# Designs tried in a protein design chat: VH-VL binders against q9vpl3. Part 76

Target 1, 224 residues: q9vpl3
Amino acid sequence: RGKINIQRPKAPHYERARVVAVTQPKYPELPKAKSCFKTRAERTQQQQENPYNEIIAREVRNWLDHSRLVAFFHLSSITADDIFRVRVQLHKQNLHLKSYGSKIIEQAVKNTRYEAIVPLFHSNHCIVFSPDPEKTAALLRIVRRVPQMVLLGGIVEETMLSRNQLVAYAQMPGLHAVQAQLVQTLSQAPGHLIQQLQAHQNSFVQVLDVHAKNQMNEETPKST

## First folded at step 17 (VH-VL)

Design D184
Fold by OpenDDE, fold request of step 18:
Structure D184 (fold): chain C 224 residues (1-224), chain A 121 residues (1-121), chain B 111 residues (1-111)
Amino acid sequence: as target 1 above (224 residues)
Amino acid sequence: QVELVQSGAEVKKPGESLKISCKGSGYSFTDYWIGWVRQAPGKGLEWMGIIWPEDSFTRYSPSFQGQVTISADKSISTAYLQWSSLKASDTAMYYCARDYGIYESYYFDYWGQGTLVTVSS
Amino acid sequence: DIALTQPASVSGSPGQSITISCTGTSSNVGGDNYVSWYQQHPGKAPKLMIYEVSNRPSGVSNRFSGSKSGNTASLTISGLQAEDEADYYCSSYTKSKTPYVFGGGTKLTVL
């Protein structure tokens, strides 16, 4: 059985060759897609004018406007599976992990109060949204599982926070706890103030008493 | 009140398998990492690993990777530490603890009472 | 293995102030403020005394304080009491494969 030379197939019979030649789909030379030669600037501009990008940008804006907690993360060589797993865990806590292109983010926040976040999106990134700022600690506990998620900063109650500030915020006692502490502190403050005011008065009175006693002792005539 | 209750002391022979437990109560068990810490007799504390009980994601110390298995059953708020084949060198006190830390901060705020594991021939 | 170095033992008299040191590297103690301290009495589980270098959990005496300078964290116990006699362990986050490491422990004796 002759080894079928797969490298040089025998020329088909002339009739078959004719049929093959006629049936070969003349693929129009794909116009050298001018798109391959578009400058980075042209590509960037075209992406901005894409109606689809506008829709996504509106979505991003909507998330930003309705979220009381927003956290920004850099992604360093994370697998899709790891992202999925962390997304599921975050979702269980009503935390919504989203990933958008930097250009979309730029478009979404242009001429808005969020424009300052644009510099955070220079590489692979993701955003976590939540309507509940009290979930910041939960977020940061879950993210621990993925060292490739690097916290860049966030927005809490419309305030932009650095990485360190966001971590600090997560470590603070809840508002009610802080209020309770404040009330306790305020309730103790008058007592302490009164004590301090009285301490000075008492010390002054003591000094005066000592002085008066010393004067009385000097006026006692040595009865010869 | 937050509490971690561990299973009782174990006496085993080399080559035997063992699974010890840690039950959490007084808090949302699935919202915090649980860690395991070994303390050999007269020695210091050794971090073994941690588990996220919600989906049983686990991270091990390199020294304990492949030597033990950490698992959890969230339905009963219980974490487990298990050996397939015990060694004499596994003789130690084992503690479970809740990791209250966030992001890169790791610290254990509540500890179990410990489980003494003795492996002798 | 990045080990945190603690003195093996420290002693003090009642009422004194003592300090236990924990020395690491720039990749652990010298990094972010992620140092914790634990107290362990004989036959008991460790107890968290300090977290994140200087924070004290609720229920921990104000006699316990934490600080850090460079690559060395310190636990200070003021007004030393007999009940303070215990082993003390520092711990820190590490940027290594092991995210968390304990010090070797310090035995505190109250004379």
Scores: ipSAE 0.862, ipTM 0.942, lowest interface PAE 0.5, mean pLDDT 87
Fold by ESMFold2, fold request of step 18:
Structure D184 (fold): chain C 224 residues (1-224), chain A 121 residues (1-121), chain B 111 residues (1-111)
Amino acid sequence: as target 1 above (224 residues)
Amino acid sequence: QVELVQSGAEVKKPGESLKISCKGSGYSFTDYWIGWVRQAPGKGLEWMGIIWPEDSFTRYSPSFQGQVTISADKSISTAYLQWSSLKASDTAMYYCARDYGIYESYYFDYWGQGTLVTVSS
Amino acid sequence: DIALTQPASVSGSPGQSITISCTGTSSNVGGDNYVSWYQQHPGKAPKLMIYEVSNRPSGVSNRFSGSKSGNTASLTISGLQAEDEADYYCSSYTKSKTPYVFGGGTKLTVL
């Protein structure tokens, strides 16, 4: 297991990647008739057994476990050059810009307190990880150059924060201990917000369904 | 102690070039935006542009795009404002200022003392 | 691109409270948008007095306060003193090509 290597792994050289592809065994293709008659269990297992997704999901979990700062952004259309330049500036501050598919994020946070973040990844997004929560202000100053990165919220010291809470955390001068106490005080709100969103989603689904039974009672939404 | 020290006053003629400086000290120069603000004699403040000194990324006000060049030398913690050909209308006080804002917040918390540029005769 | 409107001048006597207004639009002053205020004495650089509508930097007297209602931000100076005589500028972010916009300035005269 061990700790996440902070330095990015080396990518294979193009010629090496070409040689590896040539030497890999060719898998037999499924017949059309056989593929049409696959059982439900086989199709479900194949989807669940995509090993590349599991490797990436573990990478995400390792980042989450070893980062004291995690920030979530919605990402609008942006040139590859602009996103690369901001990644370089973030990296100089030990801030690591990543993107992952929503299925991978769901796998990575399954059975953790972070399961509530999955809806944030149904649209185009990016995530910034860092071991240093005191870099939150640096993060938010650097991203000013790319208005296409829209802050959604984050995790600081294992506490989920809304957008406004993360910005407030970043603006507070002072010792790390004072900032950590503020994060703990703010944490009481995020759980209620997520529960209200989940209850709204369940109520919305029931309205669209054709069944005649009464709507299930949901938790009363809490205010701030 | 955060400090921005600007170069001295300049008296120039139309058509001459000029480069004025703003040296930051007492903070990590490459971790903050630096802005330039113009104030014509007897007039208000007008934003000219900002720079991220680490990689010299700039944004200009449309009024000043193509009229001036903003640059920085991070090795000496210095930002610059430069004209290739001065006009009489460039006569003004020019301030540099540190932008301390984050995300969608923008404000200048420390200002240089100003550089008076006079372009006449 | 939009201007911020300030009165050209205001005046008050020592000890009084005065308010300087800064009017914009829903895209730069209204809603959740931020406004800052700067004080400038003759011959000196501007000084930040208020940021993010109502926050006071360290070292700024608590006689200075900021607020916002609708599309108008306000700087209030209570217990007016002679040294408060200066020009005051509001500033905001605009979601446009000019992210910094200054108001035209207000000259405060202490009578």
Scores: ipSAE 0.774, ipTM 0.880, lowest interface PAE 0.9, mean pLDDT 79
Fold by OpenDDE, fold request of step 18:
Structure D184 (fold): chain C 224 residues (1-224), chain A 121 residues (1-121), chain B 111 residues (1-111)
Amino acid sequence: as target 1 above (224 residues)
Amino acid sequence: QVELVQSGAEVKKPGESLKISCKGSGYSFTDYWIGWVRQAPGKGLEWMGIIWPEDSFTRYSPSFQGQVTISADKSISTAYLQWSSLKASDTAMYYCARDYGIYESYYFDYWGQGTLVTVSS
Amino acid sequence: DIALTQPASVSGSPGQSITISCTGTSSNVGGDNYVSWYQQHPGKAPKLMIYEVSNRPSGVSNRFSGSKSGNTASLTISGLQAEDEADYYCSSYTKSKTPYVFGGGTKLTVL
């Protein structure tokens, strides 16, 4: 009794093969379940074509155009609760924390003077808007509570600033303080100038006096 | 003018609770961090922690975490430092100070006069 | 705990220039310019003398100056006066769990 090799079934007889071929139920190709997984590219394209994204992009543009202070932050691992708490504190200072997708930002700033900010938005980010550039220091004090908010840079008075430049800007005394300092400096300037002028004159006179004394000592004949 | 005024010296026994105060004036109290610094007798300055007075968000040094509580009452522009149970090792001068720094810059531009806390049996 | 290292004591004569060093690591002093200096007279609260390495607050004498090189910050006092006799503390931001740290302090004696 020949061992039926189940691993290599003998090809059926030609007639049987024909019948099997004809009787094989053509199972309709199960509609390839369109893998609901639209490629990242398709999802990105659909998101770009979403009328809703256009509206949001317009909103972003509006914020950019009407804000004198814009600060960009990278968000590392941060909780929604922490973001909310920071948002509340910022809002009390008339600082508006917003989060937008990178694609929305790209769409919003395309062909604008702000296009250079697009590379900043490769990960989770938030933007803080303010109509008042003097609030930069307040902003940077508040965000201290959340180390996960990393300052990337900003825009002040339509000028793009690096992180360090923005921090430096925040540390500058207000216009009034600068004016006060200027007035103080100007008020002290005459006194300092007079002192410096007098110091040089006094030094010159001292040098001349020493020279005169030395000459007098040389001219005193040793009375032998 | 910016001023921080602290409560007076305290003499306590081990195990007692204590709350000392720091009142700020001459500036917007809720717009600046307030810090506490400890100085043990004959020792250096130790950063304890800071508080944001607007919502009482606090950050502590690991050495002081759970050992003290920093709080604030913004309605009266006052920050507090408190102990639930004092130890002899808590004997020190305690300073409150305004943190004027921004972002990653931390520095204290105005200081209270200090509160001496003595814990003795 | 990342500690800033200061000399225990420094001395100078009136009119001289002295320098107090504060040595940290790349994670504090050697990083960003977030070094501050405080003056403390006996029985008094500390006073801010320098912030952000080299900036002087209003009311601080121009005799006080700050600098940084590598992981070492320096406070220089020019034209030393008797009133400058005090303890001096450096401080720095740290990228650690403790955002702020003080140095051990330096006693300055005016001879």
Scores: ipSAE 0.862, ipTM 0.943, lowest interface PAE 0.5, mean pLDDT 87
Fold by ESMFold2, fold request of step 18:
Structure D184 (fold): chain C 224 residues (1-224), chain A 121 residues (1-121), chain B 111 residues (1-111)
Amino acid sequence: as target 1 above (224 residues)
Amino acid sequence: QVELVQSGAEVKKPGESLKISCKGSGYSFTDYWIGWVRQAPGKGLEWMGIIWPEDSFTRYSPSFQGQVTISADKSISTAYLQWSSLKASDTAMYYCARDYGIYESYYFDYWGQGTLVTVSS
Amino acid sequence: DIALTQPASVSGSPGQSITISCTGTSSNVGGDNYVSWYQQHPGKAPKLMIYEVSNRPSGVSNRFSGSKSGNTASLTISGLQAEDEADYYCSSYTKSKTPYVFGGGTKLTVL
């Protein structure tokens, strides 16, 4: 199985990738306290020390690290058939629909630049991962069939986007043209910009958002 | 160049079945929704339903649920609108159209030329 | 039964600007809801003129513009020309049973 060494790109836990409606793992069984009573700190610590939680948290971090597109949705009650059908359609576009418990997400992103996403997972949710940010429009077109999936926002090229920003990004004509414009604008900024590109990739998407709004107003990128 | 080509006009009698077609070309047919819109003689536009051609998932307007069948054959990039038993009230122009919208945005950017269906004795 | 209300007809002289209104509710036109506009000449299929309130598809003249205020969307045609004579339909999205709703249509006459 190799659950201890499951840190791999794109769906390191394939079995769990197919079960989006389950927010917590059922196998293996959670540790049970031998004492009749535990403090709040002990119960919280026990949940944090569950080795299955750490394996799943590493899976989430692996998806975040290797996905140039991440989209977050609130998930209302939905039949298993409906969620399965949309997952199949997404998968055909290299879009990977997954769900994880909020504790797992919190553990996965703790002490990272993505800590701000934790509040999105206090309610029932699902996440779509993809290495292909150009598939954002396909994602948003497919999910129209499931109003139970309500877009909350996403991450594109390591930059957090609001719902409206992600929708605007999806409508941009030509990702490469926007990347070229971003390089041009960053090259006009004060020095040592190249040294900071890796650490400040978060600003990419704000430039992309401005570009997308300008392109959408003057053109109809969806017509073909 | 995106194009939707519909089957020719039909003259039918009440009670007959009918299946009209809409063939898409110039784009990836399975990546977009296809909608059907009715226009009764001298009347406005009415949305009938949409289909996701890749797996034939459909959604119908409540006014047309159970009245028609929307289907697709992705292998030939074709969507269909079908009646099992036509009524005189089905006399109308029927359009297929590509829905280009994403997430809560819905609009038809390309339309077929229309198929006139006449149902009379 | 959420309807989009359009005037039955409007008219204008060549070279003038005219505006066609489309009034709905806060659930289909107001707020962040999107409205699109279609032009239909007699015997022809509709043509998309404006999408998402104010966006113009490529190939549509810049004489056409869209806007929205409150629960009313507007299509404005500047520099009116004889070829603009047609029926115009607004449409909107709603999360109810009819996610695509069309207005009743407005006949534009160029005088």
Scores: ipSAE 0.769, ipTM 0.876, lowest interface PAE 0.9, mean pLDDT 79

Design D184
Fold by OpenDDE, look of step 17:
Structure D184 (fold): chain C 224 residues (1-224), chain A 121 residues (1-121), chain B 111 residues (1-111)
Amino acid sequence: as target 1 above (224 residues)
Amino acid sequence: QVELVQSGAEVKKPGESLKISCKGSGYSFTDYWIGWVRQAPGKGLEWMGIIWPEDSFTRYSPSFQGQVTISADKSISTAYLQWSSLKASDTAMYYCARDYGIYESYYFDYWGQGTLVTVSS
Amino acid sequence: DIALTQPASVSGSPGQSITISCTGTSSNVGGDNYVSWYQQHPGKAPKLMIYEVSNRPSGVSNRFSGSKSGNTASLTISGLQAEDEADYYCSSYTKSKTPYVFGGGTKLTVL
C-alpha cells in the first residue's frame, strides 16, 4: 500500500473536483472594514482613550499639584543607563525624575493652568519633581553630569519660569537669607534718613543762626 | 566654615606612583563637585577634571584623560588625585577646589592650599 | 583647544582704575554668562573674585567688578591698592569636550 504523500496530494478526478468546487462554501466577502480607509486623523480621534493613559495622566497631575519645584528637560541621545544614574542621584535629594509621553502630558494638563507646557514636549523629555523649591540648585548641580539633559524651564511655587529664570532662581539666596538682607537694608535706611533729615535741620538751623546774627548786628546802634 | 585641606608636598622620582588628597569640611561633601587644577611652575592654571563625590562620577579634561585618576571617599569627605607613573612634566602645584556652579556655570568658590609635587630624577 | 586670551601684564598707580580683558569665542565668553575671575597672590591659592561675569562673592571688595561685551569679558579694579598686585585669571564654560577653561593669566603690577 503506497505511502500517501500528504505533502503533494494527487489532484482529484475531474468529476470530484467539480463537485468540490461547487460545494465550496462561498463565504461572504467580509465588508472591507471602513476602518481601513479611515484617515490618519479619524484613526487618531478614535484612539479609544486608553484607560491606562488616563491613569498615568492623573499621576502626572498629582505630581504637578504636589510639587513646588518642577523642571523640564529635553533629552538628547541619552542612554537608559545615564538616565538611571541621574535618577538615582536625584532621588537621593528627594528629586523625582519622570518621563511621560507627549500625549499623556497633553491629557494631564488639558484645561489647567499648566497647559502652556505642552509645546515643550514635542520630543524626548523628562520632568523632575520636588516638594522643595530650595533643591533647585542641587538639581542643577546633579544634571551637570549629563550634558544631554537640556534645561527648558520649570515651575516654581506655581509660577512658570524660563530656563534663565530658573537658573537665576537657583542662584538666589534662600528666602531667609533674602529676608535677612532686607531686614539689614531696612535697618540701615532709618539711619540714612535720620542723617538726611538731621542734615536738613542742621542746615536750616545754621541758616537761621546766621540770619539772627545778621539781624542782631543790624540792630546794634552805632553809638556815636 | 567651608575648608579644603590638601596633603603635604611630595618629592618623587619618575615612574613612581602618587596619590594626593583633599579633605573637605564645613559643608555637605557629597552635594558639590570637587575639581582639580594644575599649575606648573611659573605657568597658569589648568583645569584637570571634576568629581561628584556621592557616586564618584568623574569628568576629565582631554589633556588629562588617562594621565591621572580622580577619586573620592565620601565617608571621610576626601577627594584624591593619583598617578600610576609620574613624569618630570608632572612637577606642579595641584589645587583642589569646590565647584559651586550650577548647570552650565562652573566656578570654584573654595580652594585648597595646594600640594606641591616635584618629580626629579 | 578653546583658549581664553588675557594680556600678559597690566600696571597701574594706586587709586587708579585698571581693566583686565579676557577674550574668547562665541562658544565660551560670547555665549552664556559663565565667566569667572580669580586672584592669585604669589605662593597662595587662587581666590574667586567674580563669578558669572559680574557677581561678587561675599567678602570680595566692591572695587572689583566684572563685565562682558561680545566675546570679551573684563575685570575692572577701581581704586587700585598695593594689595591688588597679583595674577588674575579668567575662566569660562565652554561647549566643547572641556567644560571649563582658564585664561593665560595677567600679572597686575601696582606701581
Scores: ipSAE 0.859, ipTM 0.937, lowest interface PAE 0.5, mean pLDDT 87
Fold by ESMFold2, fold request of step 18:
Structure D184 (fold): chain C 224 residues (1-224), chain A 121 residues (1-121), chain B 111 residues (1-111)
Amino acid sequence: as target 1 above (224 residues)
Amino acid sequence: QVELVQSGAEVKKPGESLKISCKGSGYSFTDYWIGWVRQAPGKGLEWMGIIWPEDSFTRYSPSFQGQVTISADKSISTAYLQWSSLKASDTAMYYCARDYGIYESYYFDYWGQGTLVTVSS
Amino acid sequence: DIALTQPASVSGSPGQSITISCTGTSSNVGGDNYVSWYQQHPGKAPKLMIYEVSNRPSGVSNRFSGSKSGNTASLTISGLQAEDEADYYCSSYTKSKTPYVFGGGTKLTVL
């Protein structure tokens, strides 16, 4: 049976617009009044951009769902060249530097335990995503070259961490080192110790999680 | 297993150029900062600058900016410190060191053995 | 001013505890600023003994400890041994144009 191969090449609209803008004559720009306010048509156009906001919010949600490491930064004024160089260095470590509008972030985390992060995005910011939580130290080492990136906190393995907690996490032994240490211990232990080790691991993880939640207040309990 | 091996001692005259080296092994050279530290005879330690070897981004101490050049060749895991025109006051021991710090933390966990530079007429 | 002040020398007998001070300002030692300590034997490269005020690297004896109070960081060596005789330098991070600052050094003599 025959199948139709769909190929729809789409010319980049921005590329054509760039060429046209470069070839146009430049004229002096007249001063404009600063008391302008948006017309109703401009406000309607902003509302029609809602489908674009939803697409980008879906992208942010996808990054959050597939990233075991997320770091939030306040971003002060920085040259485009400096931020580009940092983005390249981060990208080489599978660390993805992004920035989104605060409304898009609000939409992406609405009705999730991450709603507490929204105030972090009311000022100029950037976010670093990665599937590799072991890259936290590499992230924090690279950003030393840009004091304009001020760490606010992050998410590791779906747990919200403060700035100090994220830095402390970066200095902890890697998961593989912890796993190797546990295997070495278990090679000498009877079967009952496996349950004790699992209980201690769960207690340690819960203490970190409870401590992080208490500091971040990720969720509010419903009153009844 | 981390090791930083520096080039040998140098005896030079004022006005001569010099480039000393620091070769790193046992770790991912391009994933860590490398710093240079000066120690004049009988004196304390002075920070000169740091480099990110992957793209050669550098930051210099104000006392040494314009006085030395810090560079790296990542293909051979080597950092360099160089002078275009040595002065007698450049006589010192020079150390390279790996900076292991993260976010607002700066410390040197491994040091080279040092390179003694003597500049005399 | 970003200078870090250390005593020029300290001495102690084997088995004693000694403390080396490193005094700076609120901008380099005080507050949340980090201090590190290095040991240097004659003719040798410095060795990291303490980082981030109080953390000990792997392979450094637990006889070495670090602390900070106000604008003064302290390195304490308990159970003093002959091998501890060396020069000791503190270092701090600063948010100025010189992000690393070293103290003048302290010569420890074991009697």
Scores: ipSAE 0.765, ipTM 0.876, lowest interface PAE 0.9, mean pLDDT 79

